# Designs tried in a protein design chat: VHH binders against Rho GTPase-activating protein gacW (gacW). Part 9

Target 1, 182 residues: Rho GTPase-activating protein gacW (gacW), of Dictyostelium discoideum (Social amoeba) (q54g18r699to880)
Amino acid sequence: VTLTDKAQINASTIELPPLVSRSIDLLMEQGISSVGIFRTCASATALKKIKTRFEAGEDIDLKAENVDVDTVAGVLKSYFRELPNPIFPENLHEYFFQAMRQSSNEEIIQSLKDIIDQLSPLECKMIKKLFHLLHLISLEKDVNMMSPENIAICWAPTFFRSFASELLPINSFMIVNYFDIF

## First folded at step 1 (VHH)

Design e16 (framework vhh_8ghr_2)
Fold by ESMFold2-Fast, scan of step 1:
Structure e16 (fold): chain B 182 residues (1-182), chain A 120 residues (1-120)
Amino acid sequence: as target 1 above (182 residues)
Amino acid sequence: EVQLVESGGGLVQPGGSLRLSCAASGFTISSYYAIGWVRRAPGKGEELVARISWSGGSTSYADSVKGRFTISADISKNTAYLQMNSLRVEDTAVYYCAKDFYRGSELDYWGQGTLVTVSS
């Protein structure tokens, strides 16, 4: 047995916020090969409109409404940017610097797993699904022009605030090594 | 620099077995590297058939080979293996070993490939 009954129940019952789950699902279906995904700016008006509707609890079918991929990408990034507490809290940023100072990839991976383990189960599920999307986008870099480094440039300010430039390499590492970390 | 060298391909009759080897140089196979086997049949696209990740000790297989192929690696020899049993004509392909990949996607540091032909 690799999981306890409690762990299995928790994994099956944790639901992501609809904004997060539906945005990621649409982007996995339609956004993976989109040139400049997350780099291309969405209309501020369109982004605000969709985000407000999710916040009001509307049952939005992004695909049926033909919401463009850049608007969906902008909504998703805005959600993480505007969290009251950053998805990676400020007190964890020192641990990311510590991970970067490790001498082997195995040690970096273990340090990252330890950091992620400090997040709540919901936060862990959100970040795992998000990095899965980012990893998939990076694999299509010759089509979409979004390398792991380019994706990290777009997302590091959201994850690491004032340390975005300094922690960009670890952000890129996490995108590349998704399956070993998450 | 990274190199992957495949070997063990050849001609085999349907129902036969082959063991492919992937010798790594320029990096050490460890828990953080994912290693996979991708095949390309003449005139067809690429298919990821097997993957091993040391991070979780986990293996995965394409539905087309599940139960017939087994991926493994020997860290001390810095070599990954694909044991292929109950081979079928449709398994005929060039088999590539690759580092750090995701199912059917772009792969880092491809090997040169080894040809497997399943025919009478």
Scores: ipSAE 0.000, ipTM 0.097, lowest interface PAE 19.2, mean pLDDT 80

Design f01 (framework vhh_8dlx_2)
Fold by ESMFold2-Fast, scan of step 1:
Structure f01 (fold): chain B 182 residues (1-182), chain A 119 residues (1-119)
Amino acid sequence: as target 1 above (182 residues)
Amino acid sequence: EVQLVESGGGVVQPGRSLRLSCAASGFTFSDYAMHWVRQAPGKGLEWIGNIYYSGSTFYNPSLKSLVTISRDDSTNTLYLQMNSLRAEDTAIYYCARDYDFWSGYMDVWGKGTLVTVSS
């Protein structure tokens, strides 16, 4: 089920797309300590092949098939980059900039919570699970070389579809303060 | 040797169109997302857009109606079509290879091609 299809059926139970849930689960198990996770490039051919299979509705067991962590990371990023609208569309960017201009972390956190609250329930659930993964990766930065700042470089263009440098510290702040924001 | 070579720049009058090319060699071109980036005199780098292995394109919203990115994997060539050129489009145009599809980290850059929009 795509994000659009899920919204159309108006299910009472919020269920993540299999591509998203299975990718995140594998990365939480195998990818947390992987050097350069989300930064290291896997083959586009390998990514295209597995993405096509998910799009066809195949029940893919990423662990049983020994899909490498960089391919799984690439598939997960490709899902978000190819959404019809980015998870944080341009009309929300001004609100993110305003949030970061607040004087205290408590005010910044509350402003960010208010922005996230504007997303659909499915989008909120996906972002909460994804940022949990990103937070866990950032805790192992001495092993994986992926600080909150490095993760932001990899993910901010996907979340916002913008290379505006002001978005990088926002993304980093959300990764670091996961438990307070989500 | 991995390299990217831009071509097609030059002097062009306002309102005209121009197509830039980027020739890739030394790597499997079809495996990589490719970017176009420009730098106007005295300014920082401005991202124009990218194209994935699938042919899917994403553009800087400020430029979306003015540019089209395409690729020909059989000739290892990336293209940037620009329409309705204005003086503010004067810049050095670079093609770049994405490190990890959408990392935002570009590991291989061309030398750039200068586009000057003037009468």
Scores: ipSAE 0.000, ipTM 0.197, lowest interface PAE 13.1, mean pLDDT 83

Design f02 (framework vhh_8dlx_2)
Fold by ESMFold2-Fast, scan of step 1:
Structure f02 (fold): chain B 182 residues (1-182), chain A 120 residues (1-120)
Amino acid sequence: as target 1 above (182 residues)
Amino acid sequence: EVQLVESGGGVVQPGRSLRLSCAASGFTFSSYEMHWVRQAPGKGLEWIGNIDYSGSTFYNPSLKSLVTISRDDSTNTLYLQMNSLRAEDTAIYYCARGDYYDSSGYLDVWGKGTLVTVSS
């Protein structure tokens, strides 16, 4: 067993934070066809209440409590935005620009895989589940009005900070090509 | 109640300039990052740019030379200045609120939009 194999095994056994895992699970079940998901939100009060309860360590069953889909979407985005270290650290942003400049889809995909490999096992597990959700949402664009580009617009500021506008195309590419990248 | 109301849309001739406004109410406007987004008929959303609480601006590279975003915190108003308008700029223009005391936050409040039609 190599160190790489051990890291992959550890990643598969790592539990995501309950806020992340429960939010993604609810959105996969109930949010995929929601019009304008991640673009629209429930009241700021509802979002703050749920977020505060997760932060307090409460064992929240989002489905049993009938939490609004847009509230859950807002809580999930807020989590990634408020990470102490951004999910894609600023030092990796130059590599996303390099990926965009590649001449073939195969080279872009490999560059993205190399960037993701630089994340911790927990970060890799989180980002893989998140992009799986974003990919599934994009497949229902005729119903939910959320194309890969629309999803990228909502998430790029959280992922890429000041480079959000410049990296919109690569963010969209990652959503579309989820199965080839993750 | 938190709300954003866009204004200044209408019919304009190609090559002219137009300034859109977004009136914010129900929150501390000066503490939030603000965004402009547009949607052409039958197409998806296109992010135009943002301005953070400190006044730093970031633009979609395809639009950078054509637009300027500014804010007036004394009147709780966001502005989008558009120059050299083309038929392809015909769209509904939305302002949106970013994060709670955080730069590059997610978009949690949107206006209803204002229609800009570029035709001669």
Scores: ipSAE 0.000, ipTM 0.218, lowest interface PAE 12.6, mean pLDDT 82

Design f03 (framework vhh_8dlx_2)
Fold by ESMFold2-Fast, scan of step 1:
Structure f03 (fold): chain B 182 residues (1-182), chain A 119 residues (1-119)
Amino acid sequence: as target 1 above (182 residues)
Amino acid sequence: EVQLVESGGGVVQPGRSLRLSCAASGFTFDDYAMHWVRQAPGKGLEWIGNIYSGGSTFYNPSLKSLVTISRDDSTNTLYLQMNSLRAEDTAIYYCAKEWDYGLYYMDVWGKGTLVTVSS
């Protein structure tokens, strides 16, 4: 069992927050081809209202309530943005930079796997599901205008709490190579 | 819907100047700091600078002598003036709105405008 496989097995009993799981599910169904997904900003009032209801423990059916795709995308992004600690904390950033300096894609992938294995089971489960969504969005870039690079621009400040330009290629590499890393 | 639309890109010869514009809509433009960011082909993003609602500007030290950022709050427009253009200035140029809570985080980006510096 590799460290990545073990972490995935250990995460199998972890339940994602409903805000995260239901937002990703809706976006996989309705958001993949939406132009400017995650770049286009919905109203702050609409985002706050939906987020507050999830935090109150409401059983929200986003599809039945016809919640706007950009509002759902905003709620999901806001959740990760407002975490007490970023999903990729500062102490991991140097390791990400070192990983990207490797000479082959296979070496970069293995290094990234080793870094991700340091996250908690809940964090691993959340990012695996989220990056699956981001990967699928990137495949439709000719329709939605959201390349891996454009997605990285929208998400890197949220994931890393940093705008160091070197983190953007790392984010886009993980999106492109989702199936090899996660 | 919050939108940013860059314009003014194109092919320019080395040593010349170019001014880019960014038209903002869907939010109270004069309440937000605005940023310029660029990405050269095959490279990462490079922060150029920002301008606060009060007009104060901050620049990437590597670019400060070559660029000027300004804004016209009456027309919801952000500007980037570039002087002494070089081949290495070839990039897609993005304008971006700073997050409501600040901290140099950009929550809304334009689609970008391509600037090619070639003779």
Scores: ipSAE 0.000, ipTM 0.113, lowest interface PAE 20.0, mean pLDDT 82

Design f04 (framework vhh_8dlx_2)
Fold by ESMFold2-Fast, scan of step 1:
Structure f04 (fold): chain B 182 residues (1-182), chain A 119 residues (1-119)
Amino acid sequence: as target 1 above (182 residues)
Amino acid sequence: EVQLVESGGGVVQPGRSLRLSCAASGFTFSSYWMHWVRQAPGKGLEWIGNIYDSGSTFYNPSLKSLVTISRDDSTNTLYLQMNSLRAEDTAIYYCARDLEYSSGYMDVWGKGTLVTVSS
């Protein structure tokens, strides 16, 4: 395998929805240190307006339009909330519970890799980029007040559409161990 | 003025059922996801479940067999049906409006209604 072939293998031709890719990019640039990111409420009207414009196919430059961090965070979470099925559908929930019951971190990591492999290529690309953002936010918890646990509380209902105390620790684990899992 | 008002609480014997109501005003109730949350004396908040604008419901797995959430958009009312009440169900019960498109945030809460399950 040549360098070019290796690069082509790693270069996915799958494009993320602009709403997802542009929201994550802005939040990585401007949102990492924002106090209460994903917990703090934005204007529902502002959020809906931006989301509707993305859905209409508008070429939105979030940075040029100076869209506030909390609105962008809300738009991103809204996208995952409104998927026809949650990003981690109900048929995978048993596997998350089983992953938590493993005896070592290495076994938990492998179980999570196996679960993620059940997702479509587009879903895998989206969730990898999203968890990278969540991981970076968690590293600045002393500034932003968003620990892995706090992020998990905000995102678990969106990821799973069920509130299970057992799923909060695995969600936190995935945020902390991003580089080992994704 | 956006308001949520819970009602239906009171003293109930163990093993009985109770239905709580939440009356919404000042906003387009049918467009919002709604939540039920409770807080037992000296404890933190415990999420019970939610109902989407579509009518789909999602519950805390620990409570799923014991509760049912429903809504009547024609009367702007949210309901929580509770069955087989136990002493540990003693709590203040809140209804809350989800920030539209942000299922982790609740931007409007009622004042709560107290449910006391006495032996």
Scores: ipSAE 0.000, ipTM 0.132, lowest interface PAE 16.3, mean pLDDT 81

Design f05 (framework vhh_8dlx_2)
Fold by ESMFold2-Fast, scan of step 1:
Structure f05 (fold): chain B 182 residues (1-182), chain A 120 residues (1-120)
Amino acid sequence: as target 1 above (182 residues)
Amino acid sequence: EVQLVESGGGVVQPGRSLRLSCAASGFTFSDYYMHWVRQAPGKGLEWIGNIYSGGDTFYNPSLKSLVTISRDDSTNTLYLQMNSLRAEDTAIYYCARGPEWDILTGMDVWGKGTLVTVSS
């Protein structure tokens, strides 16, 4: 067993926060075809209510409670936006600029893999599951009106903070090329 | 019926500050994200930022050190405070109603705009 194999085994046993796992699972089941998913404004009252319950330690069955898709999307987005440290740490943001400057898609993909390899096992598992959802949404762009570019617009401030606008192209690239990167 | 009316534009000297207002009518103002958007002469629309009821704001990263967005739900008014104005800030400024994060594609109500000219 190599160090790489051990890291992969450890990642498979790491449990995501219930807010993250429950919201992504519901959105994969019910949200992929929703018009304007992540773009559409959720009710602030409904969003705060659900978020507060998760933060209090409840494991909410979002499907059983018939929670609105836009509310769930809002809760998920708010969770990542409010992390004390961005899900992509600020010290890695320079490497995303370097990835964008590569001359071939193969080189961009390898650069992105190298960045992801620097994340903690929990961060890696969260980002992989999130980008899988974003990729699936992008595949239904003709129905949901959420192209990779539109999804990147919604998520770039969460991922890149002050560099959100400048890193839109790489964010869109990661959504499109999910299976090659993650 | 539903209306947004911007005011406060005009000619200002470089380096000065300006505050724009947007008066909303015909809908429950406190239920919506409100946005500021600008368009420089001969250029496309540029999203400035948004604000929800309770004061939570999100800004275009390129502009966030130069602007402040605020709102007064009791008077149905949205504000944009601009500091250290430069010639490149010359634009028509619009307030708009739309979803939380969107670079202009989900706006469903727009004001007529107010012109800001930064020149000496």
Scores: ipSAE 0.000, ipTM 0.206, lowest interface PAE 11.9, mean pLDDT 83

Design f06 (framework vhh_8dlx_2)
Fold by ESMFold2-Fast, scan of step 1:
Structure f06 (fold): chain B 182 residues (1-182), chain A 120 residues (1-120)
Amino acid sequence: as target 1 above (182 residues)
Amino acid sequence: EVQLVESGGGVVQPGRSLRLSCAASGFTFSSYDMHWVRQAPGKGLEWIGNIYYSGSTFYNPSLKSLVTISRDDSTNTLYLQMNSLRAEDTAIYYCATGEDWSALYGFDYWGKGTLVTVSS
């Protein structure tokens, strides 16, 4: 049994935090065509109120409460930004730089799969669902104005923190090549 | 106290060039990524591009051929060079920065803006 198989099996039994799962689900339903999604957000006050309610364990129905798309997008990004360690911690950054140096797309894809396999089962489940959303948004770029590059600029500081600017190209590559990597 | 002050706006003829400046104070400018954002009359905010603390730039693909962003860390100044200006470039131009720069409205610090009007 490989580490990948083990992570995949464990991921199927792990529930995502409600903030993460409900935010992504709403954005997949209502946010895909939203102009500037993840680039713009509602007021910091609105975002903090919703986030605080999730943190208090409140059972929030984002759709029933008509929470706007930009607030939901901001809540989702804030969750990942405030993780104690970034989803792609600094010790993995050297492997991302190595992946970018590969000469073929197949080698880059395999390097990225190897990096993802080093994450915890919960982290793998969260990033797979998140990148699926980001990929779907990128497919509607002519409507929403959010190319893979624009999505990468919005998310790279959250994913990497340090060296975010240098890792923009690989972040963009992961969005485009979602089905080959995840 | 963090302050950003834009300047260089005004009336300019179509096809001409214009350079905007943003004077920064109250923070270690050289350590922060900086952004340019604009808002045309009756429209929402449009992100133009950014320059990282490292000097690397990233532009809105719709605007990439028309704009250049640069910085002078010795004078704490951010620049936006605009070429081949069109009537649709008429907007208020803002410089912005923040710890979570990835969110446009989430920028902690904005200038008051400078108006650019492109007309004959």
Scores: ipSAE 0.000, ipTM 0.198, lowest interface PAE 12.2, mean pLDDT 81

Design f07 (framework vhh_8dlx_2)
Fold by ESMFold2-Fast, scan of step 1:
Structure f07 (fold): chain B 182 residues (1-182), chain A 118 residues (1-118)
Amino acid sequence: as target 1 above (182 residues)
Amino acid sequence: EVQLVESGGGVVQPGRSLRLSCAASGFTVSSNYMHWVRQAPGKGLEWIGNIDYSGSTFYNPSLKSLVTISRDDSTNTLYLQMNSLRAEDTAIYYCAREGYSYGDFDYWGKGTLVTVSS
């Protein structure tokens, strides 16, 4: 099975949690140029309200309800932060360090593809969609002040927990090289 | 345009307190990590501390007991409160906006001179 075939199977058979899919869709539409996106703190009350409603299974139309960008960003980040295991499991830690030690960008990219292939189809689909958003945000860094490195600083603790600081370089590499990796 | 303007410096006696201000325009301070940095005569830059988007502060351990960083979001102004000033605190004090790289600053004010003397 080729990477293209695997991605097609994931797209046709796996549905993302509504909190994840709807948050990313709104942020792609309205959040790309927002200054300090993911770094700017939302109202704690607003964030808790929206998160609780998603957890209760409500059919929330974030755009129709005019939920603000920072609240949506906060809800999305909170979801990944609160996963029982980080989206990149700690047992993959050594493989990320091995990827960083490769001598060429092609080898680093291939190592990252191999790591992502060890995730479940749902996790792969979520991470692919999330990094697409993060990549698009990084392209608008002169407007939003969120370079790949700044985005990595915001997300590394969520992705990597205790090894967040050590894996900052590979996190920013993945944001920059989204189209080659995912 | 983005600009940062420090004020509040001057000549102060040892042991006294001083509050510096940094007025920001062209962007929102609460949407950025904001830093205070100083440079004593003939020395390099010394990082004092920062305040993040949530209002959490982090300080240089060597200065933590002597300084407090805060902001007023309604006036888009950053503050540095300094207590128990010593002769060695004589320096030009800068406020800076964190840029793209962590710890890299993309905009600085022109600085305000603090002289601790007699």
Scores: ipSAE 0.000, ipTM 0.104, lowest interface PAE 17.7, mean pLDDT 81

Design f08 (framework vhh_8dlx_2)
Fold by ESMFold2-Fast, scan of step 1:
Structure f08 (fold): chain B 182 residues (1-182), chain A 117 residues (1-117)
Amino acid sequence: as target 1 above (182 residues)
Amino acid sequence: EVQLVESGGGVVQPGRSLRLSCAASGFTFSEYAMHWVRQAPGKGLEWIGNIWYSGSTFYNPSLKSLVTISRDDSTNTLYLQMNSLRAEDTAIYYCARDSYEGPLDYWGKGTLVTVSS
């Protein structure tokens, strides 16, 4: 068990925001094979409606209400985009660049584990669940047209905000190597 | 059919600014990331940057301080703003549609930008 795994075990007692947890669960069930998932724009009106209801503390069953997959994907991405600090803040970017400069996959993986260990337990739990979803989407790329690189292009501005284009390769690496990192 | 048409090229003096446009048709423009790529005489293709459907932009680090990419989804138009132009910026500039598979799938025919005094 790595330091990242220990943090994830501790985080098991922490409740994810319902918006995050329920969105990911629906997308894992219904969104994995959706063409252009996270690329296709949802209606701004539809996104605002669902997001406002979650913010009001409403107990939303996305599946029972038959909420559109692209709307759910948009709500999830919007949540991370609007965090006060990006999930991977600028003070961690140097460590991501250092990880990219490692000569072996084993060294890159260990560097990424060390970076993730610096996140709070809640952030670790959210990122582990999110990257699991992104990994599963990438496995269906021949159906959904969302390669690890395409997913990284969608998510890097949200994850990093600055230097997103330079960090595309490491973001893609994390999606591909989910089981070795998380 | 997908069609991309670049415009705004021409002769410009060093140190000046220039804005290129790319008019898109034949697909739902707002659902695709769009790219700018250039090719200088005798050189290979150089990726400039892209803009996501959300408006997020990614730039070639060598060019980041010199260019801005924007889009107007109401008119299906992609823009490249270039500042502090140098002789080295002389090239044919292409807009291209992002591909779900990785490589760019549709390209315009390009617009020539010549930076000379």
Scores: ipSAE 0.000, ipTM 0.119, lowest interface PAE 17.5, mean pLDDT 82

Design f09 (framework vhh_8dlx_2)
Fold by ESMFold2-Fast, scan of step 1:
Structure f09 (fold): chain B 182 residues (1-182), chain A 119 residues (1-119)
Amino acid sequence: as target 1 above (182 residues)
Amino acid sequence: EVQLVESGGGVVQPGRSLRLSCAASGFTFSNYDMHWVRQAPGKGLEWIGNIYSGGSTFYNPSLKSLVTISRDDSTNTLYLQMNSLRAEDTAIYYCAKDYGDWEYYFDYWGKGTLVTVSS
């Protein structure tokens, strides 16, 4: 058993931060068909209030409080954007460029699996759940107007920081090929 | 309030060149990377390219050599130069700010400018 295999096994018992888990759960239930999700402007004041309450350790029931879908989407995106290091660390960005240069989808998928295997168990669990949400949103593109490319444009700066533009195609690829990669 | 106003679109014949402008206000333009994005009728958004605050550019490989992005930080203006226009370049063109402030992560600011390539 490799270190990576042991870490992945342990990931099943690791709990996501409440902000991440509860926002994704609400968006999967209520947000996947929302027009312009992650692109549409939310109330900055409402977003900051919810985010501050999560940071204070409040037990927030987003569904019971009927928090707007766009506010929840904004809170989730803000969480990942404000991480001290991007969720995909900068030292891994070269491997995303290498993945993009592969000749076949099979080789790209395997390269992406190898990159994800280098993340911590918590990071793996978060990114897997997040991309599941993004994949589900992309399936409803005719209703929500959010194709894989549109989602990638919204999320690439959060995932890749300074390399957002260059890694836009691989971000879109990951959304489309969620079940083969994660 | 962040505002981006695109201009320079219109009806052009195939093979011609066109330059689009984007006037930016409400933020320190020189500190931010800028993007051009387009949407053809009935299609999703297609990323064209970006220009970093330092002036370096990156382009969609499918469009490289057909487009040039530039900026004038003294006038807060972003430009897209398009050469050898084809019918498939017919689209609404948007400029987009790379948002460093979480309050501005949610949308593209601008109505876009329509470019129609027809013979």
Scores: ipSAE 0.000, ipTM 0.152, lowest interface PAE 16.8, mean pLDDT 80

Design f10 (framework vhh_8dlx_2)
Fold by ESMFold2-Fast, scan of step 1:
Structure f10 (fold): chain B 182 residues (1-182), chain A 118 residues (1-118)
Amino acid sequence: as target 1 above (182 residues)
Amino acid sequence: EVQLVESGGGVVQPGRSLRLSCAASGFTFSDYGMHWVRQAPGKGLEWIGNIYYSGSTFYNPSLKSLVTISRDDSTNTLYLQMNSLRAEDTAIYYCARVYDESGWFDPWGKGTLVTVSS
């Protein structure tokens, strides 16, 4: 059973895993203007050490321990990469493709909302908070060099566990239109 | 700082061969598996293949007969040999270090552009 599975079992209280909530909070405070955020690799040893401590249930204050931004970004991405099933599993991909073929942005947005509604309550809460962070990062692309397209390159393989070419513009559309979709 | 710098791209005629290089720095290259991925204009990422620290290689089945991945641990360099190039091979090519044991990686980098045109 993973941290995600444990939190899902406690769904009536819906709490984000501490690794997810604390990583996103630190990155919103310190990471938004970091050049190459999510693209720049941190030490694999440092990532594994912090991740293992979260999984052991340690009460980690990332800011007080001065954990570097790239390590925190790597820990967060690793968490989603290691989920038993990706946030957007293969059975949802055709719905994403169909959503993007619609004639108006309003129709695309509504279809994407309908797809997200198929996720568990915990998954919805996690992905909403994560895409909020990704949206904020994309707004500072002139400083951090991370456009919606560049963020999609880093994250789409993790979200979808697929390199299908159609998924990159879908991911970037969701980042740009965060407030309308989530 | 972990750095991966791709080179060797350019304009090449259909049917010819091209070798791309990826220079690694900021980590112990010989301890990591490496990947090649590409992105054609207006398309998503396509995984080409990987080479483990042991030298074992695995390829995208649709590309296996056309590409060879190799490494030189003494120079911290990863190579992609491409043969019988076609217009559909036009893409930005990225190398990436394996992020963890699951084989996932961050394909984002500067990349090197390969244009196949007559």
Scores: ipSAE 0.000, ipTM 0.229, lowest interface PAE 12.6, mean pLDDT 82

